# VH-VL binders against TATA-box-binding protein (tbp), part 2

Target 1, 182 residues: TATA-box-binding protein (tbp), of Cenarchaeum symbiosum (o74045)
Amino acid sequence: MLDPRTRPRVVNVVSTSDLVQRVSAKKMAAMPCCMYDEAVYGGRCGYIKTPGMQGRVTVFISGKMISVGARSVRASFGQLHEARLHLVRNGAAGDCKIRPVVRNIVATVDAGRNVPIDRISSRMPGAVYDPGSFPGMILKGLDSCSFLVFASGKMVIAGAKSPDELRRSSFDLLTRLNNAGA

## First folded at step 4 (VH-VL)

Design f27 (from d5 with light chain A34N; framework fv_disitamab)
Fold by ESMFold2-Fast, scan of step 4:
Structure f27 (fold): chain C 182 residues (1-182), chain A 117 residues (1-117), chain B 105 residues (1-105)
Amino acid sequence: as target 1 above (182 residues)
Amino acid sequence: EVQLVQSGAEVKKPGATVKISCKVSGYTFTDYYIHWVQQAPGKGLEWMGRVDPESGETYYNQKFKDKATITADKSTDTAYMELSSLRSEDTAVYFCARWGYSDFDYWGQGTLVTVSS
Amino acid sequence: DIQMTQSPSSVSASVGDRVTITCKASQDISNYVNWYQQKPGKAPKLLIYAASSLESGVPSRFSGSGSGTDFTLTISSLQPEDFATYYCQQFYSLTFGGGTKVEIK
């Protein structure tokens, strides 16, 4: 029996925010810790990565920002706030308050033992398991989450919009596996 | 509806410290930055700095970085600005103002600080 | 930093006059300029945001225009309550113009 309270490990958080203003491409091109090439993607965006960031922030000249590669919601939001301040300090954007929104959380769960997906996939409504195409069993959760379960006991949860949804989805996944005979 | 109410006029001696308050009402305090603006007698407006009441993050005009300390108290919906080592040139009206999306949409009534011997 | 040069510094006008105030930015700021009105002894009041958008409750005789480096505030028919000092303000470094005092003739 799998422990449905096993804590998932967050591996990536994607969050977004909008500065509600145009960002100066000219100033971005001159900023430290910013990669901007006017010939790439029509000059629509630059990338900010400061030494403290786990990932990076994509900044569009429209004012939209995307934070990727952080391993917690706090760190992902922190990257957006740091990118905003960096733009403001360098005159690329006016000072503004942003409200980051989580778009996607990806986490891994390790059962600590093999999971008999070959045996239990037939007992799980909606499960897709075709080992000739992909070695993992694919499941859909409630709301926005999807699950990959491997015979090794490694699992991936993708599409959560909050830490609470991730927690509920992880519990749901492990409970469904137990009910199928895992 | 939305109001920013500042503390009353202050008269201080050179070298003193003064702390001005800005109490907000009619909206969620943590949703907007509070900025401070100086206006010397007969002169124009000059931006000093701001605080994010939610995080405590501050951002200052370099001219005022060593003179002003801006803070916010979420428990009382009040922003503060402290001026240290007062000199006669600090005599001015000080305004707090709420930063909307891209503008100062609401202002406090102003606090006159007079520095005299 | 971005400098805002406002002109004229003062203008004498009569009720019913059209008043035009200009503001020049030292670099391109797109449409990120605001206009404020300040009456003697009072706090400033927002009139126009984003160069041309009229703030709620502001009379339609006020209008803003411009983009890039040159901006204009217009009062189409001056009223007694409009005698005040007007300030432009740019978004990026929060710099104000020097102000334009609209005085009664």
Scores: ipSAE 0.274, ipTM 0.701, lowest interface PAE 3.6, mean pLDDT 90

Design g1 (from d3t with heavy chain Y102W; framework fv_burosumab)
Fold by ESMFold2-Fast, scan of step 4:
Structure g1 (fold): chain C 182 residues (1-182), chain A 120 residues (1-120), chain B 106 residues (1-106)
Amino acid sequence: as target 1 above (182 residues)
Amino acid sequence: QVQLVQSGAEVKKPGASVKVSCKASGYTFTSYYMHWVRQAPGQGLEWMGIINPSGGSTSNAQKFQGRVTMTRDTSTSTVYMELSSLRSEDTAVYYCATELYWDSSGFDYWGQGTMVTVSS
Amino acid sequence: AIQLTQSPSSLSASVGDRVTITCRASQGISSYLVWYQQKPGKAPKLLIYDASSLQSGVPSRFSGSGSGTDFTLTISSLQPEDFATYYCQQYNSYWTFGPGTKVDIK
């Protein structure tokens, strides 16, 4: 039987924040660690990636920011704070506070053994498993999450809007697999 | 501002019980786990258990099962840790700590600690 | 239960020195390791999470590395305020602390 308390490993967090002020395109074009091209997206955004960022931050001239590629909520929020500091230090934005919000969490779970998806998929309501088109079994959660389960015992949980939702969805997934005979 | 404020020092006799409180402020109390950790004088940190303040469910370290009870009061944003059948070996500073980013699982904020002395 | 060991148990160093502390797990814990700093009479302070990620507000002279069973905390140039006890903690299966490494002044 699978342990439903097995901890998910977060592999990507998308979070957003708003500087509540416009950002200078001219200053972004001149900043280190920033890629800005006026021909790209009509000059509406630039990309900041400082040394030490796991991913990057998209900065819109409207002041909105999107953090992608971080492997924890803390790291994703840290990227937004670092982008804010970098913009302020280079005169592209005035000093301000931000309030990051999680938009999407993707995590993996490793059962530590094979899962017989060929056998159990027929016993799981809502499961989609067609090995001719995709090797994993697809399931939907009670919340905003979706699941991919592979025969290897590797699993992906996508669509969580908070760490608490991820925890509940992981527990739900592993419990459902056990009830189906995994 | 996030703060955890614990109750004051206690002196107890062997065989008694002690109940330590931890009042949280500055965040949504029911959304995040709270942990209890202790440290005997001159010794290392020892994890005791975890409580989910939303539903009140708990999970305690094997060493403390049967002696530790964790509860919460959502109206006052307070977590309690009660340790029964006290021995001199239970003399320690007891800390509450919260895990605001459980997906990275570092204990972000800690209470100031409560010294519990068990002596005759 | 996952057990953690730290090496050395204590060390003496001078301001400006590079200090290295190791933490070893009894079984694989991926990157599910945290480092704390504790000063006498104070609660622990989180330094490094997810083995290598620096907590906001912590000086860049602190760094973490490792995965699986072997982990390292490095202080590149020791400062007077860094004299403290350092603890590793795993969170792969419940929570366990290492025994600590005391960093004293020479």
Scores: ipSAE 0.013, ipTM 0.618, lowest interface PAE 7.3, mean pLDDT 88

Design g10 (from d3t with heavy chain S31D Y101W; framework fv_burosumab)
Fold by ESMFold2-Fast, scan of step 4:
Structure g10 (fold): chain C 182 residues (1-182), chain A 120 residues (1-120), chain B 106 residues (1-106)
Amino acid sequence: as target 1 above (182 residues)
Amino acid sequence: QVQLVQSGAEVKKPGASVKVSCKASGYTFTDYYMHWVRQAPGQGLEWMGIINPSGGSTSNAQKFQGRVTMTRDTSTSTVYMELSSLRSEDTAVYYCATELWYDSSGFDYWGQGTMVTVSS
Amino acid sequence: AIQLTQSPSSLSASVGDRVTITCRASQGISSYLVWYQQKPGKAPKLLIYDASSLQSGVPSRFSGSGSGTDFTLTISSLQPEDFATYYCQQYNSYWTFGPGTKVDIK
């Protein structure tokens, strides 16, 4: 049997926050570590990536921000705080506080062995497996989570809103695979 | 390691001013806000204000508006809190505190406190 | 200005007891609420942030709950080192501390 306590590895966290003020497109166009192009997305946003970021932050002129590409909730929230500081230091936004919110956690799980998805997909309610279009089996999980399971035993969990939900969804996935005969 | 070290105890007469310092080390001083909080003997905690060490901008509690001035010296990583027109009810321990995870983490590091006594 | 009240103002408890302290805000503050522990002669120590998130290094017997205007700090099994004063703090609009709850040995 697969070990349902196998630890998932977080590969991406999406978090958002709101500066509750407009951001200067003119200043974003001029500031370091910021990519702003009026021709891209109608000039509605810029991208901040400082040397300390694992990913980047999308900053909308409305003041909304999206952090992507960080490999932990802590790092994702850190990117939003760093973006806020960078905007304030460069005069693109006034001094303010923010409260980041997790929107999506994506993680990988390695079963350590092959999973017979050809055989078990027909026994799993809601499973979608069409190897002619995509080599993995697609499953829906707890709350907002979804799963991709590959024959190699590699798996992807997407849609978790917290580390606790991720852990519970991972346990659920591995248990369901065992019950189906994996 | 993060450390906040405050200046020593002060004894002042009513009507005087006091200036308390807080020297930060172990992190990038200009990246995080610094707060000032006081506590009168046997009483609760009272927030006084916040300073952004990068730009020097401040926001003070309404109760202290006009009497408190917060400044910083980036060359020494030091924040100052000056309270003027001292009254006996200003007798308190004054703390500096920082939120390295910003406001979502609360005040995670505090100075040791500075006792200010106002007496005639 | 947002006002915070704490209940009770003080309590006496024995080691092993379950202790519950409440904090009420004069207006909605979402989850922007922090809990601190303060021992005599010492600076406060952060326990709980964002209403329910346990600060790193704080024992699991401490927990926080609530949202909006009503918040609770719970100590599931009181230990000798937990005798202290506990403060809530809101950070939705500026920063305001509650008046504190003193937990004394019975």
Scores: ipSAE 0.000, ipTM 0.460, lowest interface PAE 15.5, mean pLDDT 86

Design g14 (from d3 with heavy chain Y102W, light chain S31D; framework fv_disitamab)
Fold by ESMFold2-Fast, scan of step 4:
Structure g14 (fold): chain C 182 residues (1-182), chain A 120 residues (1-120), chain B 105 residues (1-105)
Amino acid sequence: as target 1 above (182 residues)
Amino acid sequence: EVQLVQSGAEVKKPGATVKISCKVSGYTFTSYYIHWVQQAPGKGLEWMGRVNPESGETYYNQKFKDKATITADKSTDTAYMELSSLRSEDTAVYFCATELYWDSSGFDYWGQGTLVTVSS
Amino acid sequence: DIQMTQSPSSVSASVGDRVTITCKASQGISDYVAWYQQKPGKAPKLLIYDASSLQSGVPSRFSGSGSGTDFTLTISSLQPEDFATYYCQQYNSWTFGGGTKVEIK
């Protein structure tokens, strides 16, 4: 039986924040660690990636920011704070505070053994499993989450809007698999 | 400022029931698990269980499943742990704790502990 | 059932000593290990998370290492305020080790 308390490993966090002020496209074009091209996206955004970032931050001239590619909520929020400081330091934005918000978490769970998805998919309500088109079993989770389960025992949880939702959905997934005979 | 504040010490007779509270402030109560940990006098830490304050879902250490009932009241930002049919072996300090960076941290914040003494 | 076996149960040390505490999991737990310090009459304090990450505000003389089943907490140069009991915890299912009391000679 799978342990429903098994911790998911976060592989990507998308978080957002708003500087509540416009950002200078001219200054972004001149900043180190920033890629801005006025011909791309109609000049509406730039990309910041400092050496310490796992991923990057998209900065819109409206002041909105999106952090992607970080492997934890802490790192994703850190990227937004670093982008804010970098913009302020280079005169692209005025000094401000931000309130980061998680938008999407993607995590993996490894059962450590094979999961008999061929056998259990017919016993799981809402399961989609057609190995001729995709090798994994697809399930809908609680709230906003969705699941991919592979015969290898590797699983993906996508769409969590908060840490707590990811925790609930991981527990739900492993419990459903156990109830179906995994 | 994140704080977990527990109710005061209790002295109970064998067979009684006790309910300990843990009031949370400084973060969104419904977004993170509240855990309960037992520590008998002079002994180590033992995880008892946790509650999801949003849903009320609980998960217990098998040792405590029939002894402890963990609940949460999201209208008052308070978690509870109730011990039934008290015995002298239940004499311990009980802690509540949470993990605010759950994907990269252990128990970041702890209550101050509540001593429950079971004696005649 | 994941068991966490901590050793030693106690160690007598002097200020300036290097102290190492070991924790062994009964099965692989990746790096999901935290270390705590507890002083008498107080709640535990998180020192290390994810096996090797130092918690903000914790002195750099504390370090953690390991992955899989074997984990170590090291205090590079023991200070008077470090005499306490230390616990490992795997947070895949929140099992604590038995504790190590670091006491003065």
Scores: ipSAE 0.006, ipTM 0.516, lowest interface PAE 10.1, mean pLDDT 86

Design g2 (from d3t with heavy chain Y102F; framework fv_burosumab)
Fold by ESMFold2-Fast, scan of step 4:
Structure g2 (fold): chain C 182 residues (1-182), chain A 120 residues (1-120), chain B 106 residues (1-106)
Amino acid sequence: as target 1 above (182 residues)
Amino acid sequence: QVQLVQSGAEVKKPGASVKVSCKASGYTFTSYYMHWVRQAPGQGLEWMGIINPSGGSTSNAQKFQGRVTMTRDTSTSTVYMELSSLRSEDTAVYYCATELYFDSSGFDYWGQGTMVTVSS
Amino acid sequence: AIQLTQSPSSLSASVGDRVTITCRASQGISSYLVWYQQKPGKAPKLLIYDASSLQSGVPSRFSGSGSGTDFTLTISSLQPEDFATYYCQQYNSYWTFGPGTKVDIK
C-alpha cells in the first residue's frame, strides 16, 4: 500500500500580500536588487530579487505584492517578507506587517515505487488513460485540483489554492490509488 | 508570534510514566502537525512521533511503539506526549516542534525542552 | 528505515575558515533534507530546508547543496556564533536525524 502520509513537494507557488500603503516608484528605481521600468505596465510595478530568492516579487505602487517562482510555500512567503523588509529599509515604504496568502500551488508526489496505472485505470471512476497520446493517468481531485499519475510512481497535483487543500488532495489521491489496488 | 511552551522538568523512577505538555500559541493550532523529538545527554536528536491536532491521529517511531501515546486538547491548544515503562535510557530532553509548511517538512518552531530524568 | 551519516563527526576551526559538513543517506531521498544548528542547552534552529533553501533570517554565509544521497552544508566564513552542532534530517520516509557534526573552536 502507498503511504497516504507521503508529502507532496511543491514546485511552483504564487502567493500575494498587501502592504496597505503606496510604494514609492522613485525609491524603487534607486534600490539595489530592484528593477523598475516606467514604460512597463504604465509604471505600476517593479521587481525585487534579492540574493537567495528562488524567484522574484512583483511590487505594485498600490502596495500589492505577488511572489512567483518559489519552490515551496515557505520560500514564497519568505520572498514576500524579504521584499517588505527591503522596501522599508530603503525608504520606499513605511514599516508595516503583511499577511501572505497562497493563490496557486503545483506539487509533485513520489510514491517511491511503480504504480500499475495500466491495471488500475479501469477501476478508477473518472480516470483518463490513453498511453498513445499521453503516458500519464489523469484524474480530477477535490475542488480545483487535478492529478497526473505516471507508471514510475511520480505524480503531479495542480491547482491547489491553499496548503490545506493540497494536503487533502494529496491524501485523496493516495487513498484512491490504494482503493484501486495500487 | 508563534510560541511553544513546555511543562517543567520531571524526575521519575524506572517503571513509571511521564506526561509532557506543549502549549502552542500564535497560529491556528489544528492546521499544522506537531512532532516530538528527544535528546539524551551528550547524544543526537531522535524523532519520536507526529500528531495531527485536527483529528488527533498519530504516527510513532517503531522504537517507541506501545510505550508512547500522543494526545491533544484543542480547547487549550496543547499537545501531550506520555511515555510509559520508563528506563534509565529514557533520560533525555524532550522537545515538541511545529511543522508549519508540510511541503518542506522543516521543524519551524521548537519548545524550550523538558528534562526527564529516570533514576532509581 | 532511512539511515543518515554525517562527516566529520567533529571538527576544529578558526574564525574566518570555510567549513564543509556532509550528510549521506542510505537510499535516495531526492531533496527532502533539512539542516539544523544546535547550541549547548538550546533547542535546534532550522537553517536550510529543501536541501538548498535558506531559512528566513539565517545569514547568507550558510548554504546547502546536493540531491539523492549526498548533501553538503557550507559555512563560507565561520563566525564566533557559528560554533555549534549541526544536524541533517530527512523527511522522504518518516523523519530521521543524522548523528550530528560538532564544530569546535581551534
Scores: ipSAE 0.000, ipTM 0.504, lowest interface PAE 13.2, mean pLDDT 86

Design g3 (from d3t with heavy chain S57E L100Y; framework fv_burosumab)
Fold by ESMFold2-Fast, scan of step 4:
Structure g3 (fold): chain C 182 residues (1-182), chain A 120 residues (1-120), chain B 106 residues (1-106)
Amino acid sequence: as target 1 above (182 residues)
Amino acid sequence: QVQLVQSGAEVKKPGASVKVSCKASGYTFTSYYMHWVRQAPGQGLEWMGIINPSGGETSNAQKFQGRVTMTRDTSTSTVYMELSSLRSEDTAVYYCATEYYYDSSGFDYWGQGTMVTVSS
Amino acid sequence: AIQLTQSPSSLSASVGDRVTITCRASQGISSYLVWYQQKPGKAPKLLIYDASSLQSGVPSRFSGSGSGTDFTLTISSLQPEDFATYYCQQYNSYWTFGPGTKVDIK
């Protein structure tokens, strides 16, 4: 029986925010922490990456921002706030406040022991396991969540739209595996 | 908005038990883990254990295994830490602290601390 | 269990000084390290999370760096309110605090 207290570790968070104003592509291109290439995506966006960021922020000239590659909700939101600060300090955007929103959370779960996916996959409705093409078992959860389960006991939960959905999906995954005899 | 309020100071004899409370407000009680951390006078911080307020599951540091019991009451948003078989070495300030369930990056909010003195 | 050490154990500094505190882990912890500030008689305050990310509301003079086993906390220009004890904490495997570094007025 898998330990139901097994805690998911967040490994990637995608979050968004809106400056509610257009961003100057010209001034963004001149920023030291920004990569902007007019040939990329028709000049619609730039990428902000400071040394302290785990990931990066995509800034669209429309004012929309996307934070990727952060390993926590806190870090993802922090990247958006830092991007806003750099844009304002360099005159690429006017002073403003932002309201970050979580769009996708990816987390890993380590069962601490092997999971017999060879045996249990045949007993799990909707399970896809074809070791010739991919070594893990694929399951669909609630809404947009999906699960990858490896024989080693390493697991991935992807597609959660909120921390609460991730919590429910983690419990759902462990319950399904235990019910199948893991 | 977020607040953790702990029970008052305690003076105990060696061999007794002490139960410290931590009442949470201003956030969804079941979305944050609660940790217990202690600090002996003039010493550093020492992690004691964690409780999941949602299911009541706990995990304690090996040093405290068998002496620490953590519980919660969801109706009052309160977490309890009970330490038994007290010794003079258990004299410390005891803190409760929160950690966001899906953001394992640090202890966001701390209680004010509860001084527990163990003396004859 | 993962053990953390901090260097120095204490230091004396003046306002305006650059202060650097190091934290070393007994095994690799990636970037799963947090820094706290504790003033006498008060609970600790979260400063830096995920090794280098500044907590909202914390002054920009604080910064963190490192990965794996070696980490640093830097205060670029020490202010009077920064005299405190600083603790590192790992969360890669359970939770372990470093022994602390006391920053005293010179």
Scores: ipSAE 0.006, ipTM 0.521, lowest interface PAE 10.9, mean pLDDT 86

Design g4 (from d3t with heavy chain S59D, light chain S31D; framework fv_burosumab)
Fold by ESMFold2-Fast, scan of step 4:
Structure g4 (fold): chain C 182 residues (1-182), chain A 120 residues (1-120), chain B 106 residues (1-106)
Amino acid sequence: as target 1 above (182 residues)
Amino acid sequence: QVQLVQSGAEVKKPGASVKVSCKASGYTFTSYYMHWVRQAPGQGLEWMGIINPSGGSTDNAQKFQGRVTMTRDTSTSTVYMELSSLRSEDTAVYYCATELYYDSSGFDYWGQGTMVTVSS
Amino acid sequence: AIQLTQSPSSLSASVGDRVTITCRASQGISDYLVWYQQKPGKAPKLLIYDASSLQSGVPSRFSGSGSGTDFTLTISSLQPEDFATYYCQQYNSYWTFGPGTKVDIK
C-alpha cells in the first residue's frame, strides 16, 4: 500500500496581500528590479523581481499584490514582504504593514512506485481517465483541491488554500488510491 | 511576535500523571499544528505527537499510545500534553513546538521546556 | 518507520575548523530534512530546512546538502558560539530525529 503520510513537494504558491494604499505607477516605472509596462492591464500594475526571489510579485496601483512562483508558503510570504519594503524604500508607497494570505498551493507527490490507473480509474467515483486526451487520471478532492495521478506514481495536487488543506488533501488522495487497489 | 510559554517544572512519583501546558500567542492558534517533543537528561530529542488545535484531532507516536493525551483550549490558545502511568524513564524536558509552514516544515518556534522529574 | 543515524556521534574541533556532520535515513525522504542546533539548557534552534535552505537569521557559514538518504551539515569556519549538539529531523513520514552529534572544544 501507498503511505498516506507521504509529504507533498510544493512547486508553486500564490499568495496575496494589500498595502491598503495606492502605489505610484510613475515610481514603479523608475524602480530597479521592477518591470512596468503601460500596455499591461492598462498600466494598472508592475512586476517586482529582486535577486533573492524564486518568483515575482505583481503590484497593482490599487495596492493589491500577488506573489507567484515561490516553492513554499514561507518563500511566497517573503516575496510579499520584500516587495513592500522595495516599494517603500523607493518612494512608490508609504510605510505600512501587510497580512499575506495563501490563495493557491500546487504540489507534487511521488508514490515511490507505479500506480495502476488503467485498472483503478473505473473503481474511483468521479475519476476522469482518457489516455487518448491526457495521460493522467483526474480526481476532485473533498475541499478545493484537484488531483492528477500518473501511471509512474507521480501526482499533482492543485487548489489548496492553506497548508492544512494540502496536508489533508494529500492524505485523502493516497488513502483513496489504496482503497481502489493501488 | 510568536511566543510559546510552558507551565513550570513538575516532580511526580511513579504511577502518577502529569499535565503540561503550552500557551501560544502572536499567530492564528487554530491554523497550525502543535507538536510535543521530549528529551531525557543527556539524551536526544524524541517526537511524541501532534495536535490540530482547530478540530482537536491528534496523532501520537506508537511508543506513547495509551499513555499520552493531547488536548487544546481555543479560548486561551493553549495546548496540553498529559502523560499517565509515569515511570522513572519519563524524566525529561518536555517541549511544545509549532509547525507554521507545512510545505517547508521545520519546528519554527519552541516553548522554553518543562522539566518533569519522576522519582520515588 | 523512518530511522535516522548521525555520524559522528561526537567530535572535537577548534575555532576556524571546517566541521561536517552526516545524517542517513533508512529510506528515501527526498529533501524533507531539517537541521537543528541545541545548546545546553536551551530549546533547539532551526538552522536548515528542506535539506539545504538556510533559516532567516542563521549565519552563512552553515550549509546543508543532500537528497534521498544521505545528508550533510557543514560549518565552514567554526566559531565559539557553534559548540553545541546538532540534530537532523525528517518530515517525509511523521517526524523522526537523529540521535545527535555533539561538537566539543578540542
Scores: ipSAE 0.005, ipTM 0.506, lowest interface PAE 11.6, mean pLDDT 87

Design g7 (from d3t with heavy chain T98R L100G; framework fv_burosumab)
Fold by ESMFold2-Fast, scan of step 4:
Structure g7 (fold): chain C 182 residues (1-182), chain A 120 residues (1-120), chain B 106 residues (1-106)
Amino acid sequence: as target 1 above (182 residues)
Amino acid sequence: QVQLVQSGAEVKKPGASVKVSCKASGYTFTSYYMHWVRQAPGQGLEWMGIINPSGGSTSNAQKFQGRVTMTRDTSTSTVYMELSSLRSEDTAVYYCAREGYYDSSGFDYWGQGTMVTVSS
Amino acid sequence: AIQLTQSPSSLSASVGDRVTITCRASQGISSYLVWYQQKPGKAPKLLIYDASSLQSGVPSRFSGSGSGTDFTLTISSLQPEDFATYYCQQYNSYWTFGPGTKVDIK
C-alpha cells in the first residue's frame, strides 16, 4: 500500500497581487534587477529578480504582479513584497499596501516504488492513460487539483490554492491509488 | 454567464452621500479587478477608480480623492462605491465594470448603470 | 494625465458606408488603447483591445489600428445596429476616455 501521508515537495508557487496603480515603464527600463523590453509582450511588463529571489516577479504596467518559481507560499509572497518595495524605492510606483493571493501550487510526490498505472487506470473513474501519447496517467481531483502519475511512482500535483489543499489532495490521490490496487 | 447587477436610482440633496452597489455573478469574483466609471447626462465617460476584490485595495482618480470610497464584500460578491459631499455636477449614471485580463485588456463586462440625481 | 481627443466629434453616414474614427493621445501610449461602443440608454460594450485585437463576439467589420499617439477605428460596412457613440480609452497611465464620436444616420 502507498502511504497517504507521504509529504509532497513544493516545486513552484504562483501567486499574484496588485499595486492598484500603474507602474512607470520608463522607470522599470532604468531599474537595477529589472528586465524591461518594449518589444516583449508589447511593452506591457517587466521582470524583477533580486539576488535573494528563488524565482521572479512579472510586473505589468497596469500594476498587476505575478510571482513564479518560489518553492513555498512564504517565499512567493516575499517575492511580491520585495518587488513592491523595489518599485517604490526606484520611483516606478507610489507607496502602497498589497495582499498576495495564491493562484497555483505545484508539488511532486514520490511513492518510493513503482505504481502499476497500466493495470489500475481502468479501475479509476476519469483516468486518462494513453502511453502512446504521454507516459503518465492523468487524474482530476475533487477540488482544484489535477494529477500526473508515472509508472516510476513519481507524481505531480498541480492546481492547489493553499498548503492545506495540497496536503488534502495528496492524501486523496494516494488513497485513490490504493483503492484501485496500487 | 457573467453579470454585474447594480442598485437602483437615487435622488440626493447637495451635501449628501450616495452608496451604489454592484453584485457580480458567473465568475470568480476575486480574480478580476472592478472599476467605477460615470457619465453625466449627454456627456462622455469618466473613470473614477479601481478596486481589487481579493485584497480590497483601491486607487481613485485624482479628481475624486477624498470624496470616493470603494469597498467590497466577498461573501456576497458585491462591490460598493460611495461618493460624499454631492454637488449638482455629480448627477450622472454610475457604472461598475470588470477588467478582463491581468494585462489590462479592457473592461469586458459592465453593470446596467445607476442614475444618481443631485438636486435641491 | 494623458488626454485623448477624438475626430470627428460626430458624423452622419449611410448603411454600407466605410466609417473611420480617430483617437489621438497627448503622449505616447504604445498599443495600450481600447475602443468601446455605446448605444443610447445602455452601458458601453468592448469592441477592440490592445489597439487592434477584436473582442470575441464582435463582428469582423470592426477593426482597429495604430500605435504611439494616433489610432483609428474602422467600420468597413456600416450596419443599422452600428449607429452609436464610440469611445477610445488609454490604459498606459491609469485610465482615461476620449470625448466620444457619435455616428448618426444620414
Scores: ipSAE 0.000, ipTM 0.463, lowest interface PAE 14.6, mean pLDDT 87

